# Designs tried in a protein design chat: VHH binders against Ras-specific guanine nucleotide-releasing factor 1 (RASGRF1). Part 3

Target 1, 187 residues: Ras-specific guanine nucleotide-releasing factor 1 (RASGRF1), of Homo sapiens (Human) (q13972r240to426)
Amino acid sequence: KRNQVVFSMLEAEAEYVQQLHILVNNFLRPLRMAASSKKPPITHDDVSSIFLNSETIMFLHQIFYQGLKARISSWPTLVLADLFDILLPMLNIYQEFVRNHQYSLQILAHCKQNRDFDKLLKHYEAKPDCEERTLETFLTYPMFQIPRYILTLHELLAHTPHEHVERNSLDYAKSKLEELSRIMHDE

## First folded at step 21 (VHH; from m01 with G35A)

Design n06
Fold by OpenDDE, fold request of step 25:
Structure n06 (fold): chain B 187 residues (1-187), chain A 123 residues (1-123)
Amino acid sequence: as target 1 above (187 residues)
Amino acid sequence: QVQLVESGGGLVQAGGSLRLSCAASGFTFSSYAMAWYRQAPGKQRELVAAITRGGSTRYGDFVKGRFTISRGNAKNTVYLQMNSLSVEDTAVYYCAAEPSGKWFYYSELYDYWGQGTQVTVSS
């Protein structure tokens, strides 16, 4: 059962990485290029505001995902705590992302008042990889990643014996994520 | 060590059919998602078909029902049945494996690839 939790974690991370990849490569980067065109439908500042830390988040989780795959390749021995040790110090970027989220959506809504931008955005959203999902949807995915990790670690700990070598490390990681979550949401 | 070996490519006339195979070794095949990608000269690598660990399939827009991906877990092999081939289908076809059991739209997210097999469709 513990292994199943880990495998589920891998699957979830794969999905998230793809979502981030779409966010960055299908929206952020093309819009950034559009902002540099002769008649830009959006400004660089607005692109930066809408996608604050998105590219960094993508890179971070690409690294995490690669690490996770590497650990799973060592099956049946599965060690994950060290991956969180690497990830945790970098997760402060989520605080900025979360706190900027509403503003991001406001700016996006404002930009959509521009007919050229709206048309361009609809074109990007119509690509098959988006599967009829909007940019707003993709911008929402990072909002749930930290809570998801907390739940995953909770479940993992439930199936990790108290004497297990990683028990304390996983518990520590969970605690740190919970603390981060409280900070992000001003709780 | 993960190993993927494609076969079944070759020269066919337009309207013809090919069946590609990808033999996998060095990992628990049934736990992996498998995919076929293709790359034509001067073009980007694009998804042709993918199949999850659970057997769910996805196809590129250009496939339009002409191709079918399947997997034989007992033989550690993934297949691509290609029918109604056209000149535009000429490319090197690659097999990819994903340990998460999920498929990706983007080839960059796959780590395990075969060497590819050439498919040439003549008019």
Scores: ipSAE 0.750, ipTM 0.881, lowest interface PAE 0.7, mean pLDDT 95
Fold by ESMFold2, fold request of step 25:
Formats: C-alpha cells, structure tokens, sequence
Structure n06 (fold): chain B 187 residues (1-187), chain A 123 residues (1-123)
C-alpha cells in the first residue's frame, strides 16, 4: 500500500540523514580544522577533493526529511506534491559528487600514506557513532541513495492511480532521477 | 501537537536511584523511537539512552550499565531507571521523540522535546 511505502521512505531517509551527519560532523569538519593547524596532516585542497559537496547534500536532505515528516504527520491527508520542489534541485549537486567520487577515494588513499593523517583518521573512525565503519563507507552512501529513490518512486507510482493529482509530479521526479542514474553509470 | 512531559526528577544522595518518566501525547507512541538526553550547565546536550520502536536500546558510554531505558506503549510513556547516581549525573534530563522509529546520536536531528526535569545529585 501507498502509505506503507511512504513510511518506509521516512525510515530510510532518517538513516541516510544520520549517515550524512556523521560524514560531515565526524570527519569533514574536524579534518577542515586539522588542515588549518600548525603542522597540517592534510591540505585544504585534499579535504575539498575527498568530501566534495557532501555538506550541501546533508543540508538539503535535512530539509527533505523535515518535509517528509510533516506530510506523514498530516495523515490521512497524505499529499507529497510540494515535497518534490526540495528533491529535484539536488540533481546537479549529486552529479558533481558522482563525477568526482572515484578520484576522491584515490586522494583519500594517497593521504592515508601520511602517518599523522592515518592516525587521526583512525581516531575519528573509532567514535561510537561510526559503528566500526570507515570514512570510505560514509563517502559511498550518496552513491547508493539515488537507486533507492528510484525504487521508492517506482513503488509509489505502482500504488498511485493514473488520475491522482500527484501522478505527473511523481513521474517527473522519477524520470529526472533516472536521468541522473544514467549519467552515474556512464561516468 | 506532539507533547512530551518529563517527571521524576529531584534531589538525591550520591549512590541513590531515581526513575524518570516521559508522558507522550499527540502521536502514535508505539511507532516512534524515544530517547533521553541530558545537559549540564555549559555543556552540550548528550545522549543518555535511546529505544527504537522495536525495543532495541542504546546507551551513552558514561552510563556504564547504571541506567535502563524502557517503554510502556499502552501508557504512552518512556522510562529511565537511574541507579548508582554520582555528582557527575547532575543535569536537566530531556525526553525526545522521533517518528521514523529510529533514534539519532545528534540531538539537532530531533524535533520533539520535553521541557526537561532537573536531577541533582548531592555528595
């Protein structure tokens, strides 16, 4: 049923928002500070190359998640149409992330050859909220999220009558995400 | 519409116990995750305990087995049993709620908070 798909979407988005918060607050921001230190273990250019626009992605998904919570709290009048005004601008943000992702992992691997950086990174990875995951794992989560949205929209459309007021906006959102997915596979 | 009301705080001697309650209204309690946070003056709000809608629990490292979170879904109430209290446990304790059924480490991700209940542990 359509409502069950939306609740599953809420749960998945909460998980993703938390992963993005860990990436930004537990790694990006502390490493940005370390890059400004007296003997920096990493340069600002390398921090930018590793993390790309992940902070922007985090903020956009916070807004999306708040909007999704608000719509679910208004049940049984479940209207999602204006929520897609938040999601669709993300396409160019994700394309930048996707284009540079493999290079970012290469830069991270190179930085790990510096002993001071590697020790610092392992210290950050040992924090409880990381749950034994590596920075590479957190950097990869955005790559998985686009296919999950496509699947979710497909399931929503399967339970949305053709004449439903949201039909066209859901179709449009799905088509734009599919366009991004093709770019991801080509790059 | 979501409302959370903490109770059970107060003054207690070191080594003593308190049981905090958080009464919830305005939502389907059984589908929410619930958490307790605390904040001492000048410190950041920190996770004490959390419980998912399915009953899985998580505790802050400082708890060291002394506290137990539980939920009474029929009564729309989450509890925090606090044993072996020390002066370092003195803080305002806050209840938080999350509609996804999953809890967060980061307090800024929660939208629904109670007003807090003061716990003061004396030597």
Amino acid sequence: as target 1 above (187 residues)
Amino acid sequence: QVQLVESGGGLVQAGGSLRLSCAASGFTFSSYAMAWYRQAPGKQRELVAAITRGGSTRYGDFVKGRFTISRGNAKNTVYLQMNSLSVEDTAVYYCAAEPSGKWFYYSELYDYWGQGTQVTVSS
Scores: ipSAE 0.404, ipTM 0.743, lowest interface PAE 3.1, mean pLDDT 86
Fold by OpenDDE, look of step 21:
Structure n06 (fold): chain B 187 residues (1-187), chain A 123 residues (1-123)
Amino acid sequence: as target 1 above (187 residues)
Amino acid sequence: QVQLVESGGGLVQAGGSLRLSCAASGFTFSSYAMAWYRQAPGKQRELVAAITRGGSTRYGDFVKGRFTISRGNAKNTVYLQMNSLSVEDTAVYYCAAEPSGKWFYYSELYDYWGQGTQVTVSS
């Protein structure tokens, strides 16, 4: 029921946070360091173009996950709407990421023409926590986060009575996410 | 108050075995994934083994079938059976709990941590 949706949300968020962690700590930060090396296989500009605001996204969702855990710990007196109230204003950061995603992949493809970079990237991708996934895969994860939230809230609302104290707030959050999704994908 | 208390560590000769235990209290144990991490001097903390609330397990690459993680929900305890120990296994071993019930490599996803137990493997 509603509880199951909430717990699934927690699990999904944790997984997303880990994905972002891998994106940032296994790829972004090491490549940034590599860009500062004596013979850089990639430039700082290309690193920025590939990853954009990934680090900011990671931080945001680390905070959100912590908040979510805190709410779950107060079970069964669960309040989630306030978390979305905090999250929603900051989700505009996804606009830049989503709109520039194809460009990011193009830059990455270009960088992979460099043998040194390609070798380095393969090394990073070979880390156990990547589980045979490529950087391109990790860069794709943020593309699905807003749609995922929309689906989750839809499911949650389906199991939330109309008289429930969180009903209106959750519905509002869903509407705002849908609006954001339209903005990100229509432009 | 949430507590994770590790036990079973100590000094063992190479090729020997140890069984670590982590007694959990102060939270709904059955809802959490449990994990063992280790940290050797001068090295980063790394995942040794994890077990989901459903009982699925994951092991670090270095384990190579030598270790087995298990959980006893009735006793709120997670175990790590370590066989064929080597000097490279010397580290402080930590028990950790993850509230989503799923295992992860990212240690910061785990909310609760034990104080750690020292495992020393001599040649």
Scores: ipSAE 0.433, ipTM 0.752, lowest interface PAE 1.4, mean pLDDT 93
Fold by ESMFold2, look of step 21:
Parts: C-alpha cells; sequence; structure tokens
Structure n06 (fold): chain B 187 residues (1-187), chain A 123 residues (1-123)
C-alpha cells in the first residue's frame, strides 16, 4: 500500500544520507586537510576532481531527509509532492557528478600509485562506519539516486487515487525527475 | 510529539552494574531504531549501543561485551544493561530514536533525543 512505499522511501533516504555523510566526513574532509599538510600526499586539485560536488549533494539530502521526516511524523497530513518540487532544481547538480564520475575514478586510481596516499586511504577505509566499503563504493552511491526516486514515484502513483489531492503534484514531480534523468545521460 | 525519558542512572562502584531505561511516547515504538549514546565532560557524544526495529544490535568498540541493549516493544522502552563498569564509563547517557528503523553511526544525524541520565562510576 501507499504507506508502505513511503516507509521504504524513508529508510532508503536515511541510508543514503549516512552514505553521503561517510563520503564527506571520512574521506573528503580529512583528505582536504591532508592536502594542506607539510608534505601533502594529494593535491587540492585532485581532491576536487575525485569528490566533485559531493559535499553539496550531502547537504541537499540532509535537507530533503529532514523534510521527509517532518511530513511523515504529521499523521493527519501526508503530502510529499511539494518536497520534490522544492528539491528538483537542487537535484540538477547530479548532472555534474554523473558526467564526471568515471574521470573521478581515474584520478583516484592515479593517486593510489602514491604510497603515502594509498596508505592513508586504507586507514580511512578501515574505520568501522565504512563497514569494509571502499572510497570507490561511496563515490558510486549517488549514481543510482535519481533513477531510484523515479521508481519510488512510480510506485506511489500506482497506489494514489486519481482524485487524491496530491495526484497532479506527484505526476509533475515524476515528470521533472524523468526529464532530469534524460539530461544526465545525454553525453 | 516524540518524547524520550531516560532513567536508571546513578552512582556505582567500579565493577558494578546499572540498568538504564528509556521510555518512549508519541510514535509507533516498534517501527523505530533506538540507540544509546554517552557524553563525558569535554568529549563528543559516542555510540554505546543501537538496535534496529528488527532487533539487530551494534555496540561501540569500548563496550567489549559488557553492555547489552534490548527493547520491550510492549512497554515502549529500550534498555541498556551495563556490567563491569569502570571510571571511564562515567558520562551522561542519552537515548536516541530514528524513524527509518535504521541507526546512524553519527550522533549529529539523530533529531530525537532524551534529556540524559547521569552515570557516575567511583573508583
Amino acid sequence: as target 1 above (187 residues)
Amino acid sequence: QVQLVESGGGLVQAGGSLRLSCAASGFTFSSYAMAWYRQAPGKQRELVAAITRGGSTRYGDFVKGRFTISRGNAKNTVYLQMNSLSVEDTAVYYCAAEPSGKWFYYSELYDYWGQGTQVTVSS
């Protein structure tokens, strides 16, 4: 039913927010700090090329998750479509990330040829919150997120009566995400 | 309105035990993940234990088998049994709740907290 889809979306968004938090706080920020050290194992340019706009993506999804939680906690009101409408312009930053993702992985592979960088990276990857996942794994999670939202909206619409107050808003949100997804994959 | 109220803190000698409780209201308790964090003066909050809606558990490295988290869904309460306490366990212990049913490793990601209960371990 519709409530089950919404609950699944909440759980999935919480997982994604934590994955982004790990990417930024376990890897990006410590490596940015290391790039400013006395004998840097990585340059600021390489940090920027690897992580792209991932910090912005993290903040976006923290805001989105807070909005989603607020709407779900409001038992007599469960209206989600305006959350997507508010967030849609922000999600277009995914185009930059998706277009440059493979290049970022190539830069990362090159940086790993430096023994000091590789040792430092392995140290960060060994932290318990990483659960034996690599930096490459965390960099890849954002690649799936827009398609996941499209599938979720499809499921919601399948369980939303045509006369429901938010039917048109959900249709609009899905349409805009589909448009964005096409733009992201036009290269 | 989500409310979390911790109890069971107090003064205990090293080697002793305490059982903390966190009574929850204002939500469907069985669908939430629950966690205990602690904060000693001058330190950041750190994960003590967490339990998913399904009962899977996770403990901070310092726990080393001494603590057990459990939940009583019929009583809307999460518990922390603390054994073999040492002075290093002295802190305010906080209960946290997460509506997604999954716990977070980072305290900054939680929005629902109790007021805390003081645990003091004397040497």
Scores: ipSAE 0.430, ipTM 0.749, lowest interface PAE 2.8, mean pLDDT 86
Fold by OpenDDE, fold request of step 25:
Structure n06 (fold): chain B 187 residues (1-187), chain A 123 residues (1-123)
Amino acid sequence: as target 1 above (187 residues)
Amino acid sequence: QVQLVESGGGLVQAGGSLRLSCAASGFTFSSYAMAWYRQAPGKQRELVAAITRGGSTRYGDFVKGRFTISRGNAKNTVYLQMNSLSVEDTAVYYCAAEPSGKWFYYSELYDYWGQGTQVTVSS
């Protein structure tokens, strides 16, 4: 059922937004502050290298999620095409994140060699909202978001009649996401 | 129009109990996750308890088995049974709803809130 796919999409986006929120507020921002301390366990450059544009990604998806919730509130009429029209031009920010992801993990691994940093990181990871997940785990979530959208739109299209008002727009969005995915992975 | 109305707050002595209710309207209640947050003077809002549309629950660390969240979909109401209350539990308690059916750790991610009900625990 088409509506079920949309509801699942909302749920998935909610989860992703929370993941990003944890990444930024539980790790990035506290580490920035730590980098400015008298005895910094990590440098600002390393923080930047690890988290890249995570904060920008978070803000983007917070906005997108708000849009999705608004559309759901208009039930039973569920229109999503306009949200993707807004989202698609901004998704190129993922290029920076995806292309530098391995480097980010390497820098993180290097930083973890510092005992003070490692201790601090474990403290952050021990917070209840992390649910025993590591920073590495949180940093991997953005890597799968574009592929997830592609799959979701594929499923949505499978349940969208060809004469549906949003059929062409959704198909266009899927194509653009696929193109973006190829660009991000240098394919 | 989404509406959440809390009730059941009041003044109780330490060791006492309260049962909060949140009556919901203006949306398909069974599809939403519900949560209770509280805010004490000078402190930020914190999660007390949450329940997904499927009935899975989460509690704040301070709860330690003292509180129980439940939902009555037939009555469009979410409840918070609070036992063994202490002075530290004094706060305004807020009900929140989430259309995704999932709960959040952070209050900032919720858009639908009640006006809150005051809970005061005296020593």
Scores: ipSAE 0.733, ipTM 0.876, lowest interface PAE 0.7, mean pLDDT 95
Fold by ESMFold2, fold request of step 25:
Structure n06 (fold): chain B 187 residues (1-187), chain A 123 residues (1-123)
Amino acid sequence: as target 1 above (187 residues)
Amino acid sequence: QVQLVESGGGLVQAGGSLRLSCAASGFTFSSYAMAWYRQAPGKQRELVAAITRGGSTRYGDFVKGRFTISRGNAKNTVYLQMNSLSVEDTAVYYCAAEPSGKWFYYSELYDYWGQGTQVTVSS
């Protein structure tokens, strides 16, 4: 059961890594280049406001995904809690993304009023790897990932005996992600 | 110790057919996603076809219904049936594997590759 939760986590993380890869390589990096062109359809400031720290999030999750694969392939030894230590020091990265997300979408909507930008964006969105999804969709995937990890950790703990060597570390990771979620919602 | 070995390549006349095979070992084949990529001289590797652990398939736009990916879990083998071949299909064809059971559009995200098999289509 516990291994089933971990494999589902591996599957979900692979999906998220590809979503982040598309966001960065299919949109962020080409738009950054367009902002440096002779007649830029978008400014560098607007690119930064739309994409925030997406590239850092992508690299973080590529490392996290490689760590997951390595631990699963090293069966029967399965130690996961230290992987979440990769994510916890980066809490400001996700907090920053979540708190600025609505503003990023507002900037994107404003940029789409420029017809040259809108045509370029639609060209990028038409690429097969986007599978008919918009830039807005890709920008939204990180918004839901923290709650998804909290649910995954809850399920993992439900199948982890209290005396298990990882119990305290998994509890700690879940508590820190819940703290992040609480801070991001602002009370 | 993941190992992937492609076979079935060769020379074929335009309009002809080939069936590629990729024999896999060193992992639980039924839990992996499998993919075929190709690389023509002077070009980047591009996705030809992919199949998830559950059998769902995806094809590159250039395939246009001519190729079919399938998997034989009992034989630990993934196949690519290639019909209506043209000179533009000439390339080295590579097998790739992904342990999550999901496939990727980008070849750089795959860790496990075969050595490749040459497909040459003559006019």
Scores: ipSAE 0.425, ipTM 0.746, lowest interface PAE 2.9, mean pLDDT 86

